# VH-VL binders against CheF taxis protein family member MJ1615, part 24

Target 1, 255 residues: CheF taxis protein family member MJ1615, of Methanocaldococcus jannaschii (q59010)
Amino acid sequence: MIDKSSEIARFSGKGILITPKTLEKPLLKWEKLEIILYKDKIVFEFVDKTIEVGVEDIEDVGAELPKKVIDIAKSTLEDITYHSSIIIKSKEFGNVMVGFAPETSIYGKAPIDNFLRKLFYILLNKKEVKILYNAGENSENTKWENGFLTFIKKRIKDGLVTKIEYRLVVEILDNEDSKIYDIFSNIKDVEIEEKDVDGEIEPVLKILQVKDGKDIISYLYTKDKKVRLFILRYMVILLDYKYIGILRYLQETVE
Short names: E, the ipSAE of ESMFold2; O, the ipSAE of OpenDDE; V2, 0.75 times the mean of E and O plus 0.25 times the DockQ between their complexes.

## First folded at step 7 (VH-VL; framework fv_acimtamig)

Design f5 (from e4 with heavy chain T101L; at its last look DockQ between E and O 0.65; V2 from the best seeds 0.69)
Fold by ESMFold2, look of step 7:
Structure f5 (fold): chain C 255 residues (1-255), chain A 123 residues (1-123), chain B 106 residues (1-106)
Amino acid sequence: as target 1 above (255 residues)
Amino acid sequence: QVQLVQSGAEVKKPGESLKVSCKASGYTFTSYYMHWVRQAPGQGLEWMGIINPSGGKTYYAQKFQGRVTMTRDTSTSTVYMELSSLRSEDTAVYYCARGYLEDSYDLYYFDYWGQGTLVTVSS
Amino acid sequence: SYVLTQPSSVSVAPGQTATISCGGHNIGTKSVHWYQQRPGQSPVLVIYEDSERPSGIPERFSGSNSGNTATLTISGTQAMDEADYYCQVWDSYTYVFGGGTKLTVL
């Protein structure tokens, strides 16, 4: 059985392999790195080593880099302002962090963010969720709807220019009318809250949106806690929703 | 009305340097990238590099590393491109072109172009 | 290093539809932009982000991008459309152009 996946995205730049052992070495340095994303796997090509894992072995995206790694970058790279990380489970090295930064900072965050948009598509697309949309504070008489995460094309006009963006939404699985809930737009607050989900008390995302001066409170559940982590990372990294409730939860979850 | 007005045509000898100017008007100069693109006679377009007029940071195509220098003067809204150690193969029309400055989203195209500057390198 | 391949020329009769291809490895994962260059003139952006049309560009210009091929389509082709057409992408911090296609309207 051969996997015939084609390359979906590529990041070229500088990278660093971070483990407790490599962090203590005196020759720790950033080097050329290619990150290649496929439908089912991700490949890290360093100068003398290639690391390949299945996408299911990606543990986190965007975790903070150690201070020593940042300090080394300040003396050896053009500008470390724009950087990110991916944590993977590797058979050879165990659980490791790959730090990466663009070859040049002239394009800002765009080279990283463009790659991460493709990565989050792989990590989040078609993942099952349950939702209470616009249920308000008193949601006890509202039934959970089954759905899945998907991405829709949005056209964002700025004067005469149009930006094309793919935005995460929830599509309802059990409705003949194929409802789309755009719960990741116009967010004003996010909290993680325990709530009854079909008979079990589970952590859920409580999402406050404000549209045309009206409050919309929704609750989003995912059974897989890693999918919940990736939703929160997507919101912080790509949508710039840096609310203290999210940031505290991420610190406790990823340490 | 956005306008990019370039300096006039030049004739150079091998080993000399060229310096082309591009004066921008009709927009906020420091809010957009500026690029240089050249076109040899009867040939296609070739990207040379980019400058961010805010701060003057540059990035050059590998082919031109060590020979090209891009600078700007924000007081005159002008970008300059200098190419040193000229060869006959550097005979081309040199264009400046404007690009969107986007910190987190992909806007990698040129929306306005200068009129072009013909530089001829001959013995 | 990334290469975009265009046909050298395309000929159409007035009123017919012209199709100009731009081939590249996995180009469908990239945003493709198209420029028109009339004889003796500077390039002009006619399509951006695969299929978006700048203000002032006639609606007969359209674009698509999937797999390994991006396409510029000009419907109802007119004599004024006779020009060179270039596709362009961003790859690995650089801007890459195709070799150009001369459109002739006979």
Scores: ipSAE 0.729, ipTM 0.881, lowest interface PAE 1.6, mean pLDDT 90
Fold by OpenDDE, look of step 7:
Structure f5 (fold): chain C 255 residues (1-255), chain A 123 residues (1-123), chain B 106 residues (1-106)
Amino acid sequence: as target 1 above (255 residues)
Amino acid sequence: QVQLVQSGAEVKKPGESLKVSCKASGYTFTSYYMHWVRQAPGQGLEWMGIINPSGGKTYYAQKFQGRVTMTRDTSTSTVYMELSSLRSEDTAVYYCARGYLEDSYDLYYFDYWGQGTLVTVSS
Amino acid sequence: SYVLTQPSSVSVAPGQTATISCGGHNIGTKSVHWYQQRPGQSPVLVIYEDSERPSGIPERFSGSNSGNTATLTISGTQAMDEADYYCQVWDSYTYVFGGGTKLTVL
């Protein structure tokens, strides 16, 4: 009995399949696309083809589309003002980029963000991390703590209704009392820095926050480079953080 | 207090056009989507289309494409819905309904409704 | 097209719990909203995002959504709750309503 995974999310719109081979084809075009997300796999349903890969095969999210793809959209008068991409690396399909855009731009980037929110949940939830919280000049005795990434629900009243948002946080593992570090709010700056983690020099995220008028510096480490990338993508895409350090890192990573 | 006040009832003949207005007050008009939903007598609710806060973008249900036009006048805080080539089946109460803030996530529901406008299409 | 299925009618005695279902394929992955429409009146939002209540809506109204069924629950049903109830979702850039359920308070 094939235990069919339950659908978690779906994106409906238009998309384009990008491979080295397809980029050379004059018939490359944007077409109807359904992206279906499961816990363990992601499915891209085009008009005449379906690509199914494991979640582990996702290599990047939100990478820039090639200029040629943008030019195609212009030539066909496709409105792709709001778009994103998913890069897949699999044995079956090789390196593939899927560009996708909403059917209409009327909602802005909301359809994309809504889908990506769930995608990032799948990609980041419960991932193990180490955190050095509030490691500023006055925190001489701060030690790395083991934790995991999790999403918490925030409720914001807005007139008649309450807006519900999920925010990424770090939860500490070894505490009888659930300790949560909200390190992805009120961010002033984010950089990557080399630090000693358990006796090894590793790249870590340096996050500068402003709380109660004070600067708080925290460091976040993950052994998985993809997780680090996804955290950065999450920050750029869903938190709309455009810090120079992050952008530079992402550019270098893609090149 | 949020209020959506619609124009009065209309009687139309087949082939004519209707234009219903919805005047909004009590909130920032240019921050919210507006929708039109109709309800035939004794029937359920049917979504017709959406217009964004700026009025620059619209999207209509497939059933009404080519026949419906939604517009927005910021100066008067009024949204309009025009339906052409009327048929007897277009007899319905037409509602304007407010969507969600543009600067936030579109949660795809209607939090406030107009009082409705009855349009009767008869020979 | 996406379809929402509701029972045509539900009856409940005063003070009892009314349950109205809304069926849809994988509806649990969508946000379901509920509207109350009393005779001769405009629809009123009573539940949004599966289980959230707008300000002014009594606590006796609750919602849930999982699998292929969303549910509106009215505890301690009162005479004033007699109305048509519609579930609604967003799908493929379309707003989809259920056929509506007439709730009768006996």
Scores: ipSAE 0.679, ipTM 0.863, lowest interface PAE 0.9, mean pLDDT 91
ESMFold2 (binder alone), look of step 7: mean pLDDT 94; pTM 0.956

Design f6 (from e4 with heavy chain Y100E T101Y; at its last look DockQ between E and O 0.58; V2 from the best seeds 0.00; counts 0 for: pae E 2.4 > 2)
Fold by ESMFold2, look of step 7:
Structure f6 (fold): chain C 255 residues (1-255), chain A 123 residues (1-123), chain B 106 residues (1-106)
Amino acid sequence: as target 1 above (255 residues)
Amino acid sequence: QVQLVQSGAEVKKPGESLKVSCKASGYTFTSYYMHWVRQAPGQGLEWMGIINPSGGKTYYAQKFQGRVTMTRDTSTSTVYMELSSLRSEDTAVYYCARGEYEDSYDLYYFDYWGQGTLVTVSS
Amino acid sequence: SYVLTQPSSVSVAPGQTATISCGGHNIGTKSVHWYQQRPGQSPVLVIYEDSERPSGIPERFSGSNSGNTATLTISGTQAMDEADYYCQVWDSYTYVFGGGTKLTVL
């Protein structure tokens, strides 16, 4: 007997629905929220309302909450020391933000991050990319490699036990070989720049790593700009890479 | 060489309170959470709550809310669990157990346990 | 409240393979941990994160987790493996144990 499970992850805690109209209302409040993630959809269960969208309608993860929303938590003595957000596309109303926070801050950011790891897996896994790995600053004549984003299992020693972490990487399949580029570790800097990709000037991620004491410059192209946004959010939120170039790009992309 | 050493067995009467201590050694006391888990005779394990030794924040299982208090003393690397309004059903072995690193998001298990403290509630 | 279901007992002959189940709704989406408790002793972590062994735990201990069932497997079972075994998860800010399984080695 093979059991079926459609639910991939669940976040239980507090939430707030943010639209231009709800920001105008006098009694905006944080309330009980369940967020349920499926392979193809995400569901937000508030006390009196359920909102369901396809995962393709997720527009952003981790955008800053409006100051009014933070002030509401303070005025009601609601602990949102750790919080995040998901922006979804509504056909009728445009973008809608869901702010969320754990029931208690005693576990730190872990309840949020554990849920967001599953969400980023859905948003990033098997997404097609092109990469110039270790190509250096002057790579105009270097050929782009076709690959895809995937997650690898890492084992981290911690005392007498080994911790399990899943880390985003780029995998290349070029007829005979499968190889892994671990471009999201040991990062020294990240910039967004324009570069020729198959005859078109496109925004790409320039990633500077230090590996074995040497600087490595790689370039990562994603055709879908939402995938690029999710990569940057993943790096900031889960890998704690908070470089000024990333933060500026995110501010300019999300109002 | 992590060690958790608990206070000795106690005999209590209904309506009294118990207070069990757990002294930690061999690691940075404020970098790990401490939990309390009890086990009634012939029964399974039951989680009671968690304390963050850095700052003393707590979270209790709903069953014990209002009766349990967890505290710590960072100068002696010791956590305490107090359970009030005791009943015969509170007869159990009480364990302290070390848990996940602060801000860890993948470690919701207990890697080291104290030797247990038998508390008997009778009469 | 989240519930984990274990069989109350499992019996196995020495040298055979023992399997202990832990049932829970969508448990495959959670990290499952296993503890061994010998009579009169404290629990000892034997499997964490579904399938990982702490240092010092014999290779005959293994684990898996998918769908609604997690499983602890002990191959080449020895008399010293006779103990109570508990599964455990985190759910909604609380730590939840299964009811425990008594493994008997005959």
Scores: ipSAE 0.575, ipTM 0.822, lowest interface PAE 2.4, mean pLDDT 88
Fold by OpenDDE, look of step 7:
Structure f6 (fold): chain C 255 residues (1-255), chain A 123 residues (1-123), chain B 106 residues (1-106)
Amino acid sequence: as target 1 above (255 residues)
Amino acid sequence: QVQLVQSGAEVKKPGESLKVSCKASGYTFTSYYMHWVRQAPGQGLEWMGIINPSGGKTYYAQKFQGRVTMTRDTSTSTVYMELSSLRSEDTAVYYCARGEYEDSYDLYYFDYWGQGTLVTVSS
Amino acid sequence: SYVLTQPSSVSVAPGQTATISCGGHNIGTKSVHWYQQRPGQSPVLVIYEDSERPSGIPERFSGSNSGNTATLTISGTQAMDEADYYCQVWDSYTYVFGGGTKLTVL
């Protein structure tokens, strides 16, 4: 039962359901799609079918659409200049990719980004992480700190109105005073590197920032591979970072 | 100071076309969407359509599809709205209104309005 | 098409609180904006995103939105507040206005 009163976000546009079976069907087409996001579930409402899955069943966001799907859009003259995808893995539906695009390109990618912003909030908010902040050559005594991902509000005045932007940050858990690390701003480079985390070698995000003309290197670890993927997707999609390291990692992960 | 200044009142006959201009100033013209909204005498507000900051994309209300054309001239910071095949029912005050900022599509409101252009369609 | 429903008119005595409703299906899940239009003038944004006030709008103007009803509230209503008020939402790539409410200050 869909509780519309608890709706967090909605995307209205067109979509395509992609499975190994549907890809082989000549009738595969883009159709009207409503994506409704809740705290614990996501609902895909197509014209003749509805897919409801838990948020935990989301496996990827922003993966490239298959070439065949793009070709179909071209053949039907569908404008999918701006599009994205959500991959779901569930017991009920199996492995499913949902491609989606705005009804019109009038707003560019904004409708997608706005929806994905809220989706990433659900996927990343309060996720536990470890951070090694400012671990450059001059920080010999830097230790891993326990924290969690959080979104902070930034108010920006624009003429008569105030805009609110949400920024992803790391908040430290063990301090009486809230300590926040803004490691997702002014990024110069992002890479994956193996580091010792609590006695084990683990892949971590290496984030190079430029602050006040100085380079700051921080490391971010999460034990959840899916969360790591979502962080990277967040960076690529919403922060528009196209770093080679990230792209390579994503390519390897999808293959 | 943001200002939207529209062209003057017009009188048209049925079957003719109207073209209203809206000159913007006081802000970065190419960073905002522009909308057109009309209001028939004694009636409410009716959204007509939207044009993106670059002027390359438009989207019109279904009611006006095929009759309305919105254009944008960056060099003069002016937006135009043309409505063809005019009918008596098209008698209204036409407003330009500033909309969304660039690629931000989360506001969905109009913060500044032109003074309006009265167009009267009569035989 | 999405429809917004407003009362045709509301009357209030000076100094009293005026409330204007805007009804819509699950409107609480949308962002509601309000415009004031005085006779012979252009609309003016008075509330955006349910409850935010643009610069220059008096604090006596407030907004709320929940369930199926959004509400514009004007406390300490003044003569100058006499106007038509329109609620507005975005739905399916369309900008939808309510029918408008004429507020009369007695």
Scores: ipSAE 0.416, ipTM 0.776, lowest interface PAE 1.5, mean pLDDT 90
ESMFold2 (binder alone), look of step 7: mean pLDDT 94; pTM 0.953

Design f7 (from e4 with heavy chain Y100W Y108W; at its last look DockQ between E and O 0.64; V2 from the best seeds 0.57)
Fold by ESMFold2, look of step 7:
Structure f7 (fold): chain C 255 residues (1-255), chain A 123 residues (1-123), chain B 106 residues (1-106)
Amino acid sequence: as target 1 above (255 residues)
Amino acid sequence: QVQLVQSGAEVKKPGESLKVSCKASGYTFTSYYMHWVRQAPGQGLEWMGIINPSGGKTYYAQKFQGRVTMTRDTSTSTVYMELSSLRSEDTAVYYCARGWTEDSYDLWYFDYWGQGTLVTVSS
Amino acid sequence: SYVLTQPSSVSVAPGQTATISCGGHNIGTKSVHWYQQRPGQSPVLVIYEDSERPSGIPERFSGSNSGNTATLTISGTQAMDEADYYCQVWDSYTYVFGGGTKLTVL
């Protein structure tokens, strides 16, 4: 039924389909779930139901699960310590949240994170951005650079093996070579700020880094507000950056 | 230097239980998971399960569910694997292998192996 | 569930390049690890994360992974490389090994 020839990633575990209607019913329960990611679509295979949407219909990743759903998990599952969610716009069901959790907590959050790394790659890779790198507080006299989001492989030596990490960066391409701005590392603070972008006042990410003992302030603009949301979710979920400004913004976009 | 030293070879009869030990040294015992992998004579490697030495949590391959028990003693940095209701097909070399380094990327492979313990099941 | 397929044997002359395949459905989306097991010895990790080499493993060992096939390559093969080689992935909370490939150096 489902073409698996281009499957990019798969999460196997427990899941729950959450809508206002399902929250009213006592039959609400966690069940076996497979989540299959393709380049252009995502598929949720429950026991008796399959939901397929295009990746453009993914609305959020990692939004907080309702308390009732957590309470049901505590009474019916072995362990709900690690969990996440994906919100989709489904033609058949409208806006829905899919909660999911690994079969066992022995691996910590790694099964979730490994799947979400592939999902964020699909959601963020090659997305166009504008950046004011190392512009400081006096950025009014600095011109925005055009670039795009990409992922690079980082190696960290650990004894006899090298740890491998894939990190989101901003790439600027000129006639001869590209510049890489690693603005998602060594972060001290992140805020959302209004700023002039090509003549229009727009929300941008203000990112404060500390490199070589010096503060570096950069501003990142994305045209699509969903891309901005996914950047913030990536930072919270995979980079563990949980600053008050990020959390407040995410709460306001969900509330 | 990381070292995993296993208990010596055993001869068992069908219906008995085996228990193999694996003593770790050269690293922080509770910071890395321990796996058990077996190899029947002339055959390949077969994963049996995993234990987190910190809390003692386990997860077993389906084939061994109900017959295998993995435990640890943090005071001696030792992991144990017990397999019950033995049959001749359980004749194998049993290995312990380390696979956790406090990073999710490191959960997926085994970087150090014990010397192996031959267990022979025969009457 | 998830199956890894390896050839049962590969033979090469000393100094030649050996290639050992590991087939699996969409294995290119997984991280593939390789172990060497010399006769009578424990396995030793020789490649992890498709192509990364642990410290102490000679540069002649390399790996690749795309589509449905991962490959271990040993250049300048030596008599000491004669061993069994296993590929391995993690899938759905379990660790899966290939059936193993015996490399013979003639």
Scores: ipSAE 0.633, ipTM 0.833, lowest interface PAE 1.9, mean pLDDT 87
Fold by OpenDDE, look of step 7:
Structure f7 (fold): chain C 255 residues (1-255), chain A 123 residues (1-123), chain B 106 residues (1-106)
Amino acid sequence: as target 1 above (255 residues)
Amino acid sequence: QVQLVQSGAEVKKPGESLKVSCKASGYTFTSYYMHWVRQAPGQGLEWMGIINPSGGKTYYAQKFQGRVTMTRDTSTSTVYMELSSLRSEDTAVYYCARGWTEDSYDLWYFDYWGQGTLVTVSS
Amino acid sequence: SYVLTQPSSVSVAPGQTATISCGGHNIGTKSVHWYQQRPGQSPVLVIYEDSERPSGIPERFSGSNSGNTATLTISGTQAMDEADYYCQVWDSYTYVFGGGTKLTVL
């Protein structure tokens, strides 16, 4: 049992607190930032202020920073080549965006990605989904299956060491035997499509994969729009999938 | 086989500079970060800094900021570490150590080490 | 600065299990790596990412990390295992080593 009070992850670097009010202030600057992730909350520790919110208050991850914020960084010669953001919506703090960047760019985006991997784990792990797996033209008998998102370990050999990567998958709930669908690997394309889910037309993720030289189409449905967004963000940020359909959707969602 | 071969032992005087080389072989030189770690006699390991695969970026421990310079020569697969304004406290064995690749960001450790270079700073 | 704390020395009889601890604040949230350094030799990676063994490292070496303590365990300790052992983490863009533990095989 993960102690609710136990730190899960920490990001150290620099950050900027962005609110409608702060954007208008000339004193807006990047400053030292510690982001601490717990199972149920996330804490942003700035030099002179601390923001603590529930994980449920996270509205978005990886949203683009405002141009003004980027300009500020340029003016102060801050290296923010690699950066990300977390958007929070809470009763206490309102709508807040926290931009954050590593202290140094020498490691690339690794410090960010490492933190975000754990964040996405918290945000996506065990979330309920429905999946229509391998629903190609010849799959007339394919039905929606109930499952949940989970992360599995993949081992990749690299010289003396084995790299361990956690990959998002769908695990089916109703089988005595654990059935796992790896729908986030070998992706050729991702789109959003409206499909009938249990008698209702819903937006679903259409995922085209290539397996053994064959195209496989799967559909993934989530009841929670935020979960869908986080899945997309996960794909874009950590899997480096830049599909036009996804990008368009994300752009529309932010606007 | 991965090999990191360092330059030989040096004797320096206070105020001088040392420059240690580390020649790498047996792997893709331009894919891995390189680190320098030193060890004073009878003491533990101390991280000095890191240089990226291209050699274009470095990051040094605060203790050595302003005194240490790490460089990389791709043509010879050699990394250099220069430490200036030497003090007696800089007497140590200096190690080069290979880090992770840019394709494997999860490796925050050192998988291969050079044989070490003893640098003695004495008046 | 982040600090790793190791016992200065550990002694074990041949064939017995040696345990070396590495203490750090919330170290369980970090990846801990271990190095073996025999006298007059360079450090050698023996455990990485808490519990993974590099190729060539005997199975008698194992690692764990939880809470505030990481542990290197050497089962069936042999004379050749006599060495200094260092734990290491990444923190705040620096690489931090423990003070080292001298393992003596009696």
Scores: ipSAE 0.462, ipTM 0.796, lowest interface PAE 1.4, mean pLDDT 90
ESMFold2 (binder alone), look of step 7: mean pLDDT 92; pTM 0.941

